# Ledger of designs, part 8: VH-VL binders against Rusticyanin (rus)

Target 1, 147 residues: Rusticyanin (rus), of Acidithiobacillus ferridurans (p0c918)
Amino acid sequence: TWKEATLPQVKAMLEKDTGKVSGDTVTYSGKTVHVVAAAVLPGFPFPSFEVHDKKNPTLEIPAGATVDVTFINTNKGFGHSFDITKKGPPYAVMPVIDPIVAGTGFSPVPKDGKFGYTDFTWHPTAGTYYYVCQIPGHAATGMFGKI

## First folded at step 20 (VH-VL)

Design i103 (from i94 with heavy chain H32Y)
Fold by ESMFold2, look of step 20:
Structure i103 (fold): chain C 147 residues (1-147), chain A 117 residues (1-117), chain B 107 residues (1-107)
Amino acid sequence: as target 1 above (147 residues)
Amino acid sequence: QVQLQQWGAGLLKPSETLSLTCAVYGGSFSDYYWSWIRQPPGKGLEWIGDIYHSGDTNYNPSLKSRVTISVDTSKNQFSLKLNSVTAADTAVYYCTRGDYYHYMDVWGQGSLVTVSS
Amino acid sequence: DIQMTQSPTSLSASVGDRVTITCRASQRIYRWLTWYQQKPEKAPKSLIYAASSLESGVPSRFSGSGSGTDFTLTISSLQPEDFATYYCQQYWSYPYTFGQGTRLEIK
């Protein structure tokens, strides 16, 4: 259920993240939170995730919250995924993070001046999770973060 | 190495139409945003507008009523028309290449357009 | 329109000085900012994109910092060839806009 957005639409989506930044942590509060993650925004290293304009931040999310996640592939020329697992680093080239708790699967590559995005909803329980890109080699070279 | 070469008439009278063309050499025309920027002598830079290779345009609202940007993909060229010029339109006009995120990384040599009565 | 305000409008400095030029956006542009150098009778040249990423071939004495609304271009040790006018430009929101420029004169 991948959709397409123009660059202005992507920029509008990025502004909907409800977290608060402190250092390399983005903290969420309340019963409903919105996480907006991008794959490799301009000026960030390949490969990486960005949430609230931070590279691979730790996400602090209340257990039991309704978490609406929007994932946008902003990386021209590459596909990515945003998949949540309890399996922590390090990751192999083929990361093997099954079972996937929640996530997007592989995005289309950006084309025709547009970017692919998708949404999912997640209800976390207490614990440590990781968000990981399953494209071969990406997690092994640092495309992941902690929740 | 991508190069932008621009040309067009450099001397106009008030009410005439400014027309400039920019040709793209040594690189892809597709998947870029092609822009026009102007700079009055001794002054700062003003973004005029851009066009994607598909023909989709965006214009500065300050000029939108007078400006047309177009592409000819068969020639790897894009052009600027600015109608009803006045002395205030005297400037060096630059064509630029913008990447997928609209960062302008390649500039043409510039064309001085003078409007005199 | 997002207004970009540079400070100072002009400055004089000696070879070897550390110089700092600032740029302020009238609203949040995150990191979507480019710094340009323009020498007399030449087209602008891109120095820094995404606020802090150095373009290929630009000397390492140039650096950019900032996010949100406040941005800085720094030249760590001024060289004679750095005599130029410097512009910031936001590319977050149409119409894309430039600062008024900072003319750097080397004494």
Scores: ipSAE 0.683, ipTM 0.867, lowest interface PAE 1.3, mean pLDDT 91
Fold by OpenDDE, look of step 22:
Structure i103 (fold): chain C 147 residues (1-147), chain A 117 residues (1-117), chain B 107 residues (1-107)
Amino acid sequence: as target 1 above (147 residues)
Amino acid sequence: QVQLQQWGAGLLKPSETLSLTCAVYGGSFSDYYWSWIRQPPGKGLEWIGDIYHSGDTNYNPSLKSRVTISVDTSKNQFSLKLNSVTAADTAVYYCTRGDYYHYMDVWGQGSLVTVSS
Amino acid sequence: DIQMTQSPTSLSASVGDRVTITCRASQRIYRWLTWYQQKPEKAPKSLIYAASSLESGVPSRFSGSGSGTDFTLTISSLQPEDFATYYCQQYWSYPYTFGQGTRLEIK
């Protein structure tokens, strides 16, 4: 479920990401990895995900790893979700995607004084996946990335 | 809308203590950080410190030994004290509000403090 | 302390020009960067927070971009009221620090 966090807590969470950046790819290694993704608004009005300061980067994660995902909503005026799916683009305005793992669900709009965040664990098998925001219009306008 | 109004002595002699107060109108201290910023004449901005409504403070290390920021929640006010002032402390002092994103979205009108012999 | 370096220190431009100001952090600050505008004898005014979020009431000609260490403030079409001094400020870690400022003057 969604939780509330202060800015100092958000900062601490951001630093927990275990990936390494190379170009537009964030590579994770090891048996246990921690992915920290934030919903940001770098190009109004279209939101995007940010991982390690990269916009919608490709995430390379070892098959069979335990992936701890932390999703943070940093947008004051928008709700978002972070769902994993095998369905690639293009996405409809209303994607209606059943995630392959219990993801974040829809985030509420952050209340004054707090950020919204949630976490879940994923155990990927070999293959190609995508992370997607299922808020209407967001994925259709580019709020997604490849795994 | 929230407004900040500040006051305090504007002329000091060396070694005296600077004392400024900022009052918050149209809002509350809850979930905000309250900061002091200063700007010497013709120069840039320097962060002095901030305080949360709980009383938790953070100070610029460059001023920490001389600075005290306090809050009076009953009056919706917070204050700045700077001990042992010198000419280098001459500046316009601003009180500010930082929302939960910690950017300073509301500023006081500023208070010129001149330290002169 | 995190050092914030703005570029340029000053620039001259004309009404209608596209203006770009950059700010570099000495270390990673994610997107915890604010841009301020200050006019003479006035308090600074926040324009952009979280690197790219437009403050309420700020004209859309202002935009911010960047994340990590390099940030940019852009004015797409300069207006007469935009001539002022601009500052970036990081609020990733204490002590919070400002860039040295960029004075935008009329050409």
Scores: ipSAE 0.624, ipTM 0.878, lowest interface PAE 1.2, mean pLDDT 92

## First folded at step 21 (VH-VL; from i101 with heavy chain H32Y)

Design i105
Fold by ESMFold2, look of step 23:
Structure i105 (fold): chain C 147 residues (1-147), chain A 117 residues (1-117), chain B 107 residues (1-107)
Amino acid sequence: as target 1 above (147 residues)
Amino acid sequence: QVQLQQWGAGLLKPSETLSLTCAVYGGSFSDYYWSWIRQPPGKGLEWIGDIYHSGDTNYNPSLKSRVTISVDTSKNQFSLKLNSVTAADTAVYYCTRGDYYHYMDVWGQGSLVTVSS
Amino acid sequence: DIQMTQSPTSLSASVGDRVTITCRASQRIYRWLTWYQQKPEKAPKSLIYAASSLQSGVPSRFSGSGSGTDFTLTISSLQPEDFATYYCQQYWSYPYTFGQGTRLEIK
């Protein structure tokens, strides 16, 4: 389910990410980790994800951790999704990424000065995953990252 | 192409209320944050507050007890009232348009308000 | 409140020089920063938003960089019309605050 946040609330949520940035990688540690992803923050190219103010970073997450994910659509005028799959790039205009192992589905478009967000919890097994936007054309033009 | 035009009384006595109005032309009034900024003569800029077109306001805590920002959506206008002025409130006052992320990209022409002794 | 400190407070430079102006925030503002140019008797004009994104209609000799707390505005080849005062402004946290300004004088 999708909730609404004001811009100050979005900024507060962005700061809750528990990762550590090194280059184009965000590394998480511990039993429970918090990943906060946004879609197209101001000054970032359309289309993209941002985690810890990095465009489409690689996320390094401990196997077996509890992963609390918050996804916020900060892109006025567009919907987006944050969906996790084992299917790697390249992606077609209509991505073929089933099965989706965890994710959000399509967000509402920001309206009334507010932004849609949702949370989900994921318990990854060891392996390589990708986070992908399923809006047609977005993954094909680079809206994805590696886990 | 969007333009902001502002007006109001420019000379006040101490304890009076400053009142300025800003009208929006050539663009949408909705989905923007409308702000007031001031600049004392020869000095830097101070953010006073903003208002969303729906009427939600945010104020600089330093001025919050004295300031009111209002909208009139039927006229595409917003206004500033600052109570109990002193000489320290002498400044050029600007209205601005802020986008959905509060970046202020369009400015009014400025209104000099002088509080006499 | 987040304090924004600009350096230098004033400077003089020759036409054609590369000029840099710095801005430091008292806490992290990520890239939520605008640069303005203000000429005497005029309203400020926005140059750069989101730390590095060039506003439409601004000459390409202007550029911005930085994230976190340290930011720069660069003019790659100074022109006579660039005489002005420059301000940075954070828009990460209320109240939004401005740097004290940098007065750029063309020799």
Scores: ipSAE 0.736, ipTM 0.890, lowest interface PAE 1.2, mean pLDDT 91
Fold by OpenDDE, look of step 21:
Structure i105 (fold): chain C 147 residues (1-147), chain A 117 residues (1-117), chain B 107 residues (1-107)
Amino acid sequence: as target 1 above (147 residues)
Amino acid sequence: QVQLQQWGAGLLKPSETLSLTCAVYGGSFSDYYWSWIRQPPGKGLEWIGDIYHSGDTNYNPSLKSRVTISVDTSKNQFSLKLNSVTAADTAVYYCTRGDYYHYMDVWGQGSLVTVSS
Amino acid sequence: DIQMTQSPTSLSASVGDRVTITCRASQRIYRWLTWYQQKPEKAPKSLIYAASSLQSGVPSRFSGSGSGTDFTLTISSLQPEDFATYYCQQYWSYPYTFGQGTRLEIK
């Protein structure tokens, strides 16, 4: 379920990410990890995800870990999703991504003065995954990353 | 479009209290942070503090003991009081609005306050 | 407090030049940075927010980049009306703080 947040709340949420940044990769360790991803402002003309100030970084997460994901929509006037799949790029403008193994689904457009966020838990098995935005045109123009 | 207009006394003696008011026109008062910034002549900008429409305030620690920011939602106004002024408080004071991303997108015209004995 | 350090403090340039101003934060501020332009006896004017988002009505020759601690304001082709003082400001944590300013003068 999508919730509303103020900027101070968003700032607090961003600091909960347990990953460590090296280059274009964010590495997580331990049995329980917390990933905080946000849509990068302003999200136009080509939106992207942000984790630890990095645009669409590769996320290294241990197989079998419990992954708590917080996705924050910081874009005004735009919807986004943070969905996980094994399907890699390229993505069509109208993406047909199946299956989605975990994710947020489509976000509502945030109200004035508010941001949108949601949480979900994921238990990855070994392999390669991708996080993508399923909003038409977003993944096709680069709003995705590798896990 | 939103406009901010400020007023208040421009000349003070040491130990007096600075008092400025900012009025918001042409826009909503709710869901924004309202701030005061000052700039001594020929110098940079200093953040004084802000207030939310609910009355929650944040102050610069350097001024906290002397600063009070208040809001009057019925008038779409917010005010600044700075006690025990000295020459160091001489500056142009600006009221500002923080938009939904909380950056200062709208500024008042500024009020020169001079502290002189 | 988070210190914001701009570089350079002043620079001279000519119309048509590409100009770059940098701002460094003493701590991580993500993308919560605003660039302002101030002309004499005028209030500051916001140019760029969220480090790279262009304020409505601001010419496209202005751009911002960076995240974390290092940020850059770029004017691709300087125009006569661009000669002014520029400030960066972080709004990540209280108290909000400004850079010392960069005075852009005509050569």
Scores: ipSAE 0.566, ipTM 0.871, lowest interface PAE 1.5, mean pLDDT 93
Fold by OpenDDE, look of step 22:
Structure i105 (fold): chain C 147 residues (1-147), chain A 117 residues (1-117), chain B 107 residues (1-107)
Amino acid sequence: as target 1 above (147 residues)
Amino acid sequence: QVQLQQWGAGLLKPSETLSLTCAVYGGSFSDYYWSWIRQPPGKGLEWIGDIYHSGDTNYNPSLKSRVTISVDTSKNQFSLKLNSVTAADTAVYYCTRGDYYHYMDVWGQGSLVTVSS
Amino acid sequence: DIQMTQSPTSLSASVGDRVTITCRASQRIYRWLTWYQQKPEKAPKSLIYAASSLQSGVPSRFSGSGSGTDFTLTISSLQPEDFATYYCQQYWSYPYTFGQGTRLEIK
């Protein structure tokens, strides 16, 4: 379920990501990985995900790994979701995607001075996946990434 | 549009206490962090500290022992006190507003404080 | 404390020039960086926040880029009113710190 966090807590959570950045790709290694994704910081023209300061990066995760996913909604006034699917782009304005794993669902609008966050665990098999926001219009305008 | 207006004594003697106040007009007081920043003449900017409407404060370690920032939510004001001033504390002092990300988007007009014997 | 190092400390340019100012953080600050413009006897004015987000009312000739430790402020075509001192500031961790400033003068 969704929880509330202060700014210092959000910063601490961001630092827990175990990936390494190269270009537009974040590579994870080991049996247990921690992915920390956030909604785009204020000021960006369109909603997007941010992982390791990268906008909608490709995530390379080992098959069979235990993936702890933390999603942080940093957008004041907007809701977001982080869902994993095998369905690739393009996405409709009103996406109806059944996630392959119990994802975040729709986030509530954060309260003043607070941030919403949630987490879940995923065990990927070999293949190509996508992370996507199912808020209407978000994926259609680019709020998604490849795994 | 939000405006910050600050006031306080501009001339001090060594060992005295600097006291400045910043008032917020045209916006919410509870949704932001409030900061003090100073700039010695001809030099760069130094962050002094900030305060949330709840009274939670953060201070620059370099000044922590001498600095107190307080808030008066009933007046939409916050204040800076700096004890035991020396010539090194001579600067233009600014109050600022930071959003929930602590991005400082609104500044006061500045207050020159001169410490002289 | 996180040290912010700007480069150059000063530069001279002409109207119409492309100007680039860099800022390096001593440690990773993600995109928690602000660029300010300050004119003599005036308070700093925020130009860019979150490393690349243009503050409302700021001309589009200003842009910010970078993440992690290296950041850049670019003025695509310098205008007369752009001659000023520029500062970067990290707000990733306390105490918040500023770069030493870059004075942009007329050539």
Scores: ipSAE 0.545, ipTM 0.861, lowest interface PAE 1.4, mean pLDDT 92
Fold by ESMFold2, look of step 22:
Structure i105 (fold): chain C 147 residues (1-147), chain A 117 residues (1-117), chain B 107 residues (1-107)
Amino acid sequence: as target 1 above (147 residues)
Amino acid sequence: QVQLQQWGAGLLKPSETLSLTCAVYGGSFSDYYWSWIRQPPGKGLEWIGDIYHSGDTNYNPSLKSRVTISVDTSKNQFSLKLNSVTAADTAVYYCTRGDYYHYMDVWGQGSLVTVSS
Amino acid sequence: DIQMTQSPTSLSASVGDRVTITCRASQRIYRWLTWYQQKPEKAPKSLIYAASSLQSGVPSRFSGSGSGTDFTLTISSLQPEDFATYYCQQYWSYPYTFGQGTRLEIK
């Protein structure tokens, strides 16, 4: 279920991402990793994801790792999702992406000075995955990234 | 086109209470952080604190014991009180609008408050 | 508290010059930085938010860059109306703090 965070709490959560940035890639190592993704941080274009202060980065995650994902909707006025699939781009405006192998479903819209967030755990096998927003039009307009 | 207009007494004696009011025109009062900033003459800017329309406040620790920020949502106004002023509190005081992420994009005209010796 | 240090403290330049002003945070603030312009006896005017995003109505000759602790404001071709004092401000953590200012004067 979705929880609420104040802006200071959101900032603290963003700092918990364990990845290392190189170019447009965030690389994770170890048997447990923490991915913190936000939807449209200030100064980033609508619609986009941000991980470790990078727009729609490629995430490199060890096969077999335990991946703890925190997703925070920082986009006032909009809901978003952070959903993992093997289906690559392009995406339809009205996406019906199947299967979703892990994800959040649709977030609440930020309200009362707060932001919705949720966590999930994922155990990837080797291969290529994508993270996408399933709000109509968002993935089609570039709200996705590669894993 | 939101505008902020501020008013209050401009000349105080030491130990008095500074009191300023800021009115918000042409825009929503909800979903914004309303802040006070001060600037001593010829010097830089200091953030005093902010208030959300719900009444939730955050204060600069350096001033927290003396400062109160309050809101009147029925009038779209917020206010600053600073107790026990000294000459060090002489400054131009600004009210500001901060967005949902606390970026301050609209400023009031400023009020010079002078604390006499 | 996060300390914001600007350099230079003052600068003389001519119309048409490219001007660069720097700001350094004492701790990582990622991109949570605003640049302001202030003219005498006027309120500060917001130029740049989120380190590099141009505020609406601000001329495109202004640009911001940087992330983490080191930030720059650039004026690509200085105009007569750009002579002012410039401030950076972090809004990553309370209390929000400002740089000491950079006074840009006509040469």
Scores: ipSAE 0.694, ipTM 0.869, lowest interface PAE 1.3, mean pLDDT 91

